# Ledger of designs, part 1: VH-VL binders against o27280

Every score and structure here is a prediction.

Target 1, 266 residues: o27280
Amino acid sequence: MDSMNVPEVLEIKRIVEESESVKTFIFSWDFRREVRPGQFVMVWDFRDEKPMSVSLIDPVRSEIGISIRRVGEFTDRVHGLSEGDLLGIRGPYGRGFELMGRDILLVGGGIGMAPLAALADEATARGMRVDALVAARTADELLFLDRLEAAGVNISTCTDDGSCGFKGFAHERLLTLEENHDMAAVCGPEPMMFQVMRILDERDVPAQLSLERYMKCAVGICGQCCLDDTGFRVCAEGPVFWSQELSRVREFGRYRRDPAGRRVPW
Structure headers, positions and changes below count from the first letter of each chain, unless a header shows other numbers; antibody chains are not in Kabat numbers.
F, E and O are the ipSAE of ESMFold2-Fast, ESMFold2 and OpenDDE, as the mean of both directions, binder to target and target to binder. V2 is 0.75 times the mean of E and O plus 0.25 times the DockQ between their complexes.
Where letters were taken out, [cut] stands.

## First folded at step 1 (VH-VL)

Design bA11
Fold by OpenDDE, look of step 5:
Structure bA11 (fold): chain C 266 residues (1-266), chain A 120 residues (1-120), chain B 107 residues (1-107)
Amino acid sequence: as target 1 above (266 residues)
Amino acid sequence: QVQLVQSGAEVKKPGSSVKVSCKASGGTFSSYAISWVRQAPGQGLEWMGRIIPIFGTANYAQKFQGRVTITADKSTSTAYMELSSLRSEDTAVYYCARGPDYGDYEFDYWGQGTAVTVSS
Amino acid sequence: DIQMTQSPSSLSASVGDRVTITCRASQSISSYLSWYQQKPGKAPKLLIYAASSLQSGVPSRFSGSGSGTDFTLTITSLQPEDFATYYCQQSYSTPRTFGQGTKVEIK
């Protein structure tokens, strides 16, 4: 097994509270090990291990950030940690986003904005024009707005309750936007992504979407994250997929597999 | 503000059918899942089924399969629940509820409920 | 079907009390658990979703915790308006199922 598969015990340098339920944990990173937006790492709290997207890539400070939403026991424990505490990190894994063109659209929902925030930083650094549609249930759940703004991203917000920006879902807001982009990157709830992808396809906008599945090994051997019909492994062939690839994936937007391997509808 | 307004109370005889409507306003209709949940007097909540108007797909609880039909009219932003072969045990308040189809939560908006009484 | 079992079925409490209601799923439902409050003659009201996320407009005295099979709704300091019936609901699989409810009554 490659040395990259061995968890490195890292100290939490700082913690950024993004929202009531989301924290970003910052770690020192040796950038001799390349990391790309859209890739994920396996976070180990010495009891359990979960895949998490990289939300910050800072070669200047030699840091990476991992944004974690509080959703269960593992994340509860992690959210209880303080600066100076230790976590095991192995990776990065998976296929990250590719940047192309000059104008890109980011569509993110909830914690899905994590990898997109990292992508936004890279895109803007490259001189690309970045539009971001940031969606959440409420204004308080909108993530990375200040960070995106500081990076020069043109932000459009969407909230289910209308507490900020467009009242409705991301795909509904997208329908009201007539401008086309050279490329789109999408990450969020899968039903959202499914509908966003449909719109982008109709507009002939190349799109990349980041999927979330239960991942155990992260190295493409256990099969827990295999997508039906194609055999794509989210941890190996993904988690970032082109829309053309996902069009071949029957389960996309329809159901997922739970840790037991059962089909569970969204 | 999102509102779900249901049709009025119904009194039905055993063996008959009832169709309850749920009109949504104050938001989009097609993108949300509309579920039907009933509550017998003094009892808990029972999920009957749901429809996602944009997909036109409905799912039903096994208990009601063959007897319940959930439909949606996008043009009027109205969902319908029809229950046939009514029995006394079908006496309940029937609620429509709206929520996203993300799985994180189901029912953030509810109708006011429709009382259906089945009696001879 | 996934069975949701709440405990207790009813409880008596006083204003200011800490109230804890538990919900157990017959199988793991990850964090796909919501809590609702229902008052007599009214539709249920969403309090907590995704096991621990507070619905907008809900007082902070309400909180949810748990994952997998065991979940808890906590009211840190019971208020007069909190006397109601509470339901847990799983959104992990179809059919959606509710707990039998917990009635919180005034002592």
Scores: ipSAE 0.188, ipTM 0.751, lowest interface PAE 2.8, mean pLDDT 92

Design bA4
Fold by OpenDDE, look of step 5:
Structure bA4 (fold): chain C 266 residues (1-266), chain A 119 residues (1-119), chain B 107 residues (1-107)
Amino acid sequence: as target 1 above (266 residues)
Amino acid sequence: QVQLVQSGAEVKKPGSSVKVSCKASGGTFSSYAISWVRQAPGQGLEWMGRIIPIFGTANYAQKFQGRVTITADKSTSTAYMELSSLRSEDTAVYYCARDSQYEGWFDPWGQGTAVTVSS
Amino acid sequence: DIQMTQSPSSLSASVGDRVTITCRASQSISSYLSWYQQKPGKAPKLLIYAASSLQSGVPSRFSGSGSGTDFTLTITSLQPEDFATYYCQQSYSTPRTFGQGTKVEIK
């Protein structure tokens, strides 16, 4: 049995409250096990298991962070945990982001900012110029602003209600930005990503997008996260995909599979 | 739809340099990486390096570092591979190929350029 | 560098035969594995990408499987046009590396 597929029981070192609905759980991490922004781990609360993106990678402190949004029974339980409590973590899994060029644009929506925050840290550490478009429904749902600012990221905000920054959707804000970047990384609601990708493609900006699908095994065996037409497994070939890959995926931005395998429209 | 068309066959002397071109048509150029792969007569495939045109930065296999230069002209959608200090062992068919997904699988391929190094 | 080892180096088969070619990576490459077909005097042609995804236009008799270190290319029923050399290629890390090739010859 591959050791990486066995959950390691880890103590929650600290908890950061990012917003009303989002907490970041910090764990000690052995960096002999490499982890990249955009990769995910399977979080096990000894009852259920869910994939979660890594939002913090700190080799100096030997820590990783996992940001979790409270959205259901599993996450409710996890949000009830305290520092010192235990969780099972296995991974990391999937394909992470690849950094290229000098100037990078991050476009994130809601909890989608989690992997992008980690990417921002790496990019800035490498001396890249990072612009981030952070989108949310309301101001209080904007994530990681202080962290991004501290890292030297140029931030633009966008909220559906206009409570902070540009009033509108991320793709609308993006249309107002004239500057092209060497590469873009996108993560958030799939309809948002779909629109953003189209704009970036029109601008010939290479883009990577992180998808969210129901993942059960995380190792490309069960097929629950398979994308139609291509056979891409989000857990194995993703969750980060290039725009050119997603252009071949019929379901992208249109529908997804629920836990029962049924097509559910976005 | 995307096609890669390479320059013609070359015959070179040892110690000289060869520069092979690869012109892309039928699609975007800057959004894809271009790799160079060679194949000696009767031998397998050997990756030499790649360039991402939009960045202008190339990566090379260690075996060829210092001897190979890969460049790209975005205005003409053309990638170039220059190999210097040619030796007989460099006799091969040189292919350019598109890294269609930035994932290192190659499609399409150029038709190949035969380079013969002989005294 | 990641070494790719194919097996066998060559095989003889007849039309209609089931053909299986294996490729082993010196380390885990997840599903970053592609298969190519090459005919004499021609450039390689992509058959399979991402270990098991069939390239558009490629006959369904071709299939790929595997993950980690061990991969297989299968031709369910060999056709006359399938006699060629096949290569696996890893795209997990640079440098990109190929298997040594498997020549499928007519019996």
Scores: ipSAE 0.009, ipTM 0.519, lowest interface PAE 9.6, mean pLDDT 91

Design bC7
Fold by OpenDDE, look of step 5:
Structure bC7 (fold): chain C 266 residues (1-266), chain A 121 residues (1-121), chain B 107 residues (1-107)
Amino acid sequence: as target 1 above (266 residues)
Amino acid sequence: QVQLVQSGAEVKKPGSSVKVSCKASGGTFSDYAISWVRQAPGQGLEWMGRIIPIFDTANYAQKFQGRVTITADKSTSTAYMELSSLRSEDTAVYYCARSTYDFGSGYMDVWGQGTAVTVSS
Amino acid sequence: DIQMTQSPSSLSASVGDRVTITCRASQSISDYLSWYQQKPGKAPKLLIYAASSLQSGVPSRFSGSGSGTDFTLTITSLQPEDFATYYCQQSYSTPWTFGQGTKVEIK
């Protein structure tokens, strides 16, 4: 089998329009190369390369899905692709989520729901009870509700504008929920994750959080995704971190590094 | 006073399809989920599936997957259950029932009056 | 799927009697358990939710207890209108499943 560091040129098998700004690209996948929820792949459009979370893992169909939000030039190009077109995929990379217990809470914001959707599938397949708090700015930005519902996930929604579910932010909604969970998985805007983590810590709920950082090599060499004070590399030690690990990361919830290495706010 | 009113009794041939309606009144349709539960003569209750109208998403019991379709029309506050490829064992009273959809809640507090569906050759 | 087993399947009792119905889940369902009453030709009526919460409008003679796998519905003093079939239902995970029912008959 080829090296995982060599991009494999894959044909887009299907495209699912998740929302106005999010598409899921589905590829045939050889599952001799294991992939876990929370891991990411490097997507290469033969011009540029970006890390993307795996949002679908289907061993039955031998497929994976990568959900991509349109946010810039690279994603604009990718969103312009059609079924049958080619992309380079290398990976998977990083540490994925670990499942523990029987009751799991997923808290996702926006595109952050991508890896959580994959996790939800695995969790439900294992017979776990999955509660998912899905957050977005507006109702039309809520992702994967159909997949989650079909899988038997218990869904709670919150939107900034109140167009669907609780009006407010995920951490605010979480405060209103009193259910106990054995574990939580969180992915979304870092300010959201920061607040959610604090609440979960106060409730003694073990939590894993998936971070997003600028990643170039994906193999822990270039250091572009290093977290301040710890030296954690998001691509190697992450992107999924336990809350205890992130508690040692000074920059978490405060700032990130841009491609030039400068501190930028969220 | 919240109530669910279902469509009338149906008599169907094997292999055909039936579509039962459930109209909600007296409350906010979008704040709840609608489940369908059937009961064969002299038998217990069997959950078939659920729809969350505000999400326009549904899930089904494995037993009925591929054969049942649950839909909702928010404009009319009406939920529908369509069962295809009917068999004699599908003869039952079909109920719609309301529940909240947030996790932590799965009790059905309001029920329709039931719709008798008879499948016979 | 989670199996719900009620006990007994049927019982005979008199007005004023204390009636106890049990429901066992094949696996832990925490407190995601509801009790329903059904009379012949009528739709089920919710009595208890979240294992022990009394539904609004339901007489206080009805109570629910239990967590995990074992649950109990209790009628402290059976009334004439309480002769019916009772069902437990888990909502811990889909598909939601019901017990086979317990018919409470007049002795």
Scores: ipSAE 0.828, ipTM 0.909, lowest interface PAE 0.7, mean pLDDT 94

Design lB11
Fold by OpenDDE, look of step 5:
Structure lB11 (fold): chain C 266 residues (1-266), chain A 122 residues (1-122), chain B 110 residues (1-110)
Amino acid sequence: as target 1 above (266 residues)
Amino acid sequence: QVQLQQSGPGLVKPSQTLSLTCAISGDSVSSNSAAWNWIRQSPSRGLEWLGRTYYRSKWYNDYAVSVKSRITINPDTSKNQFSLQLNSVTPEDTAVYYCARDSTYFEGMDVWGQGTLVTVSS
Amino acid sequence: QSVLTQPPSASGTPGQRVTISCSGSSSNIGSYYVYWYQQLPGTAPKLLIYSNNQRPSGVPDRFSGSKSGTSASLAITGLQAEDEADYYCAAWDDSLSGPVFGGGTKLTVL
């Protein structure tokens, strides 16, 4: 039995409403199976399948959490589910984050905070100092603040409208922060990540960034998530990439492929 | 410091039951953060996991497929120990048997007993 | 005939870097964490690496683990005489519903 590639039908144990548009679905997990922050699973609602980042890894409770933003038909259906309902889960897949050093900076935007929240838990558990820049369009879209605070994370918030924290974009706030981090992990809108990466590179801070692309197979076969020029498959070589790797990716921060394979600008 | 102390006979006749006990000190057999394992080692079969017992609101047992029909691992909370019973032994069951603790976060078997050579012979 | 495949032997001189490979499949190393154990002669195995690349307390940093796909590797830098031992990789296996071990690698320090 190949547990990695066969969807397991799991019962939703709990649902956490993170925001108006984001819910975290919690499942039982066998922690003998490898799972790392930054990896994703394929979520199957028996009609369609979508990749979702793991946002919670709890070995104590033997649970994982998957945070899903309501953005389309699939996610609408999933958001309509209740505790006790079933979903198919296969994975985890992809390359997750690596932790190094003592001081880590997390920069997240919107739902991009999902994998970073999991990373924050691991980092703090390891005794690392964690600074997190949490960005969103508005205050009500800021995710995982209570969770991060409880974990001992130093939080800075940024909102486009100034409703909470720094008024502006994440990269602008970043310019005002200290430059003494050993590494950074970044996840959010790709334009944000692009700007953040530039700043981190200028500061010589090693950075890992998690990309979001349309993924179909999750096993590097279909090529749907291939990045132009490099041939990197987000599902296989990613979704977490080092900044040096992404510097070679022409499309990064510029455009993505839609389900039909067409270029869609960010 | 967590320690495991093994006890039991080193000689068992064919078709009889192999019985070993592992006494725990410094931890609880019913700990929610541990699993208690039996492993054996022989030149012919190498290291072989036999099974484990652990408590997570209730008791669970996992057994290796190779010995599932013959093996029983039982916790004893009163004595803070766990035991191995292997029925219908053959010379192929001759090995050094170890008990070991697996830590809560699946951090591997971090504490081992001293090992017990069990010889199956007429 | 071990589920996980290791070279039967490895050797190095003091101060040298040596690596021990461990090959498995999608049913074990490909899906589950890899562990490494060190066994000195006449002793019980000792946990050396857990969760692919994590070191327990007391294990020197010259020991490191890595995993890629269905394979894992143990690296020992600055080889010392005391490192002469048998090394075993381990991982959970779906088909056997339990941990499986490699056949072990006897490391000789020359």
Scores: ipSAE 0.290, ipTM 0.726, lowest interface PAE 2.0, mean pLDDT 92

Design lB12
Fold by OpenDDE, look of step 5:
Structure lB12 (fold): chain C 266 residues (1-266), chain A 123 residues (1-123), chain B 110 residues (1-110)
Amino acid sequence: as target 1 above (266 residues)
Amino acid sequence: QVQLQQSGPGLVKPSQTLSLTCAISGDSVSSNSAAWNWIRQSPSRGLEWLGRTYYRSKWYNDYAVSVKSRITINPDTSKNQFSLQLNSVTPEDTAVYYCARGEDSYYYYMDVWGQGTLVTVSS
Amino acid sequence: QSVLTQPPSASGTPGQRVTISCSGSSSNIGSYYVYWYQQLPGTAPKLLIYSNNQRPSGVPDRFSGSKSGTSASLAITGLQAEDEADYYCAAWDDSLSGPVFGGGTKLTVL
């Protein structure tokens, strides 16, 4: 087994409170090991293990950040941690985003902005023009706005309740934007991604989408994250997929498998 | 602009110690954002990384397994240089030796290179 | 033999696109960043590409790097006479606990 499959016990260097429900945990990282936006790591709190997206890649400080939303017992425990505490980290895993062209559109919803924030940093560093559509339920749940702005990203916001930016959903806001992007990267609730993908396809904008599925092994062995009909493993062939690939996935935007393997609707 | 200037003998007898020095300009040997490397190149062995030294609150050395038992890389802060010592040399150690700067201790690429020094091991 | 495998030679005419491959394993290219060096005749190697596809300052955009799986590739578009050189790929290797280089590819501009 590759050394990357052994969890490294790392000290939490810093914690950034992104929102009421989201924290970014920062760790020292050995950048000999490749890490790309869109990839994920397995976070181990010595009781349970969960996949989390890399949201910060800082080769200057030799740091990575993992943004975690408080949604259950595991994340509750992690959110209770302090700087100096320890976590097990193994990875990174999966296929990350590819950058193409000069103009890129990022469409993110909620915690889905985590990998996109990392991608934004890379894209802007490369001198790309980055437009980001940041969506959330409410203004308080919009993530990484200051960070994106500082990076020179052109931000458009939308909220379900209209508390910030466009009132409505990401795909509705997208319909009001120009069609001049070379590529798009999308991450968020799957129903959102599904609608966004459809619009982008109609506009002939190449799009990459990051899926979230229950992942156990992260190495393509257990099959828990397999997508119906295609056999794609989100942890191995993804989590980033091209729209053309997802067009072949019947379950996309419709349902997912829960930890027990049952089909559950979105 | 960072520059590296190499110096040392080009001829060493078998079983003796190969010694080279790399003088740094435009940067500090004790920079917390640099690592100082030695690499050699020969037709038989190609490019081969030998080791590095760098300062991160204290001095660290990383050596290639192939030469670990014979190699010493030392910084000299007073002269802003670092050196290579390779003991018990054989004809197999004949190569062009390069000093090079790495941008960070967590990276293993070299962005600035010395001019190279041909070292021939011969009786 | 080098841990990373490169073709010993490549050639192209001015203006053409040429690619140089670098093949490794999960212990190096598969897990770690790939770097590329250009070595002109009689000179020291020069960093050409870092972190798979990043160009240092001064490197023309006609040079590009890519990585997929355990393989990497250097692409040169608009080949120029001055591009005639040896090219080396490099990556960290777990088994050797250090950076390793490819055997080099001699690029000839016809």
Scores: ipSAE 0.236, ipTM 0.710, lowest interface PAE 2.1, mean pLDDT 93

Design lB4
Fold by OpenDDE, look of step 5:
Structure lB4 (fold): chain C 266 residues (1-266), chain A 121 residues (1-121), chain B 110 residues (1-110)
Amino acid sequence: as target 1 above (266 residues)
Amino acid sequence: QVQLQQSGPGLVKPSQTLSLTCAISGDSVSSNSAAWNWIRQSPSRGLEWLGRTYYRSKWYNDYAVSVKSRITINPDTSKNQFSLQLNSVTPEDTAVYYCARETYYDSFDYWGQGTLVTVSS
Amino acid sequence: QSVLTQPPSASGTPGQRVTISCSGSSSNIGSYYVYWYQQLPGTAPKLLIYSNNQRPSGVPDRFSGSKSGTSASLAITGLQAEDEADYYCAAWDDSLSGPVFGGGTKLTVL
């Protein structure tokens, strides 16, 4: 058995309350196995298994963090856990972000900031200038602001209700920014990503976007996370895609498949 | 560009305290993406890691077992520097001491210029 | 007395390929990434390779790293005069809860 496919039972080392609905679970990590920002792990609570992005990669402390938003039964159970409790973790899986250039723009919405936070740490460590547009519905849903600030990231905030920063959507805020970057990394609600991608394409800014889909196997076998028109498997060819790749994906920003395979609009 | 500038005396008497300072430019001592380390080098012991200090929502220190009882590494955010104190030194502590930044990759990517510290009566 | 074992010396002529070995144990190289440092005379060590085989910016592709089991190797192709230096391998060690270094290899370019 490939060790990558067997969940490792890990103790929750620490829990960070990121917001009312988001917690980061910290685990000791065996850094014999490389993990990249943008990759995900399968989290097993001994009843169900869900893909979660890695939001923290800390080789210094030999830790990784997984940020989980409370959105359903599985995540409700996980959010009920305490430090010292156990979870099964297998992975990491998928294609992570690539860094290029000197100036990078991060555009994140909600829990989408999870993988971007990890990317921000790497980028700043490499000496890159990082601008981050952090979006959420309300101020209390903005994630990782203190962490990003501490890393030296230039933060712009955007909230739907205007409770913090720019009032409006991420793509609207982006339109007000004239500066171009060497590359962009985007993660959040797919409609947001779709709009942001369009703007970045018009500006000729290379962009990578992280998609979220229902994933079952995480190894490209079951096909549950296949994207229409391309056959891209989010777990294998993604979850990070270049904008050029996503431009070929008809369903992107429009709909997704639910666990039963039904088309569900965003 | 990150630069580390070391300062401190090069001569210390036995049983006294070795004290060095490393000034950081181009980065922050409280960076979430770095750890700040002291490493020494001698012909007899080669390169030897002594310890580190780093900030992850709070300050942490890790020390080498060999010097744990005698070593203190302190950050100074106001001056953007960190220091080394090694108590009760002996001639065996004679070495070139380096401060170094430990980066995201868990490697030492920037080093100070080194300080020869001689323990002698 | 170094935790990681290196040959004390290596040599080659310009243009040759030279390999420097680094031997450890399951508590270090066997479990963690290997790093390589180059130290020119009278200078501080410089990071040469990180994460077994990755090159920092500015390090030429003549330098490569590999790891197998509890051993690592640094390969230098197209040896140049400026490559004359001491080379050190390093890795985290669980037993010591910190990074450990090899004894260093003095590379002479003949």
Scores: ipSAE 0.048, ipTM 0.650, lowest interface PAE 3.6, mean pLDDT 92

Design lD11
Fold by OpenDDE, look of step 5:
Structure lD11 (fold): chain C 266 residues (1-266), chain A 122 residues (1-122), chain B 110 residues (1-110)
Amino acid sequence: as target 1 above (266 residues)
Amino acid sequence: QVQLQQSGPGLVKPSQTLSLTCAISGDSVSSYSAAWNWIRQSPSRGLEWLGRTYYRSKWYSDYAVSVKSRITINPDTSKNQFSLQLNSVTPEDTAVYYCAKGDLYSEYFDYWGQGTLVTVSS
Amino acid sequence: QSVLTQPPSASGTPGQRVTISCSGSSSNIGSNYVYWYQQLPGTAPKLLIYSNNQRPSGVPDRFSGSKSGTSASLAITGLQAEDEADYYCQSYDDSLSGYVFGGGTKLTVL
């Protein structure tokens, strides 16, 4: 798969308001450069650079979408941009999701639904049956529901406050579902993913999980995204991992490294 | 109900290899959620985790840093058991050795063998 | 010598409340779950508390666990003669990449 190491300056073609805190930025894309759900790009606002998952892959329109949650200074600046403004994009990088079987379960929390939305599009296009468990703190933070529904995805929702769907966490809702799937893809808060992975393993459902870590180079050189005990680099060996791989990663679900390399608990 | 039955010699000479076996009943050594551990207990060192083996599409083993250079834990699927080998033993390795079933996610030990006193003496 | 620190002994009379402390660091108790085991004389340790404060089936509700910061505590209410045993705390140490235990507390019922 081709990757670009030099940022390409791209014009924001469209901006989609997904929620109060999440926007999707759409760019024209040359699909001679392949991109897969689960891969990420480095977004450069000419001051700083951050990794972002690809949430939309549209070969027909020759577009990709990047969904960004407003969480800090960089994302604040990006959220202040308008259609027609410029961003630097390099990539894609990392290992994306693999699809297998006929029935797939997607479990996403918050902005974690971004890469899963892209995966859902591919899966449904392939004729797979897709169930999606979409989790958020509140109803207004649930992402991509209309998009998923339009794609033919069977959606189950859960919210921490019960404002929409099941009241509780994703893993709790999952425990109430009896149906097994051929494969699962998971992305969201790491504690959520940890619990979900456990349940899926107990049910003998092959699962892939997308991790988020501080990534600087995106090419496996700087080591900033290395996972403890394994040495896996999230940017190179991930960000998508199989549950079997993550079962060996002591760091997973417990802590992460900050930009200075210090441990930060979840 | 999971049961662990230990076997092996209780006396080993210094510099020799300590060998123990733990037979599993009521579960599979290749269970996807289980980790199979060795833990020892002595008055001087207390309870000490030595290592584990577990199956996740393939076999993995993790060892304590203190014994990593001398220890080997191997599964035997044909007999549904796993073993401990500790090389180059010294009197400091004298302890009651336990095999124990662990959980890969919760990291507790819920089932234990009966224990085997192993004395290292010339 | 043990990574986790426990008082070597504790005592109480029947019916009393007894607490056993377990002190660690940021790399173990501070970052990971704490487990407790009861060991009767001549027997293997038995899981008493898991994930800081959860009781396995069969464990009386007289036993409870708590965790705060880098320390954990086991509380036994309504102390009974049968509670006389050694108690061990256990966690995982990220810096050692391994499971760690406390030195154990011998509980005597007077």
Scores: ipSAE 0.263, ipTM 0.738, lowest interface PAE 2.5, mean pLDDT 93

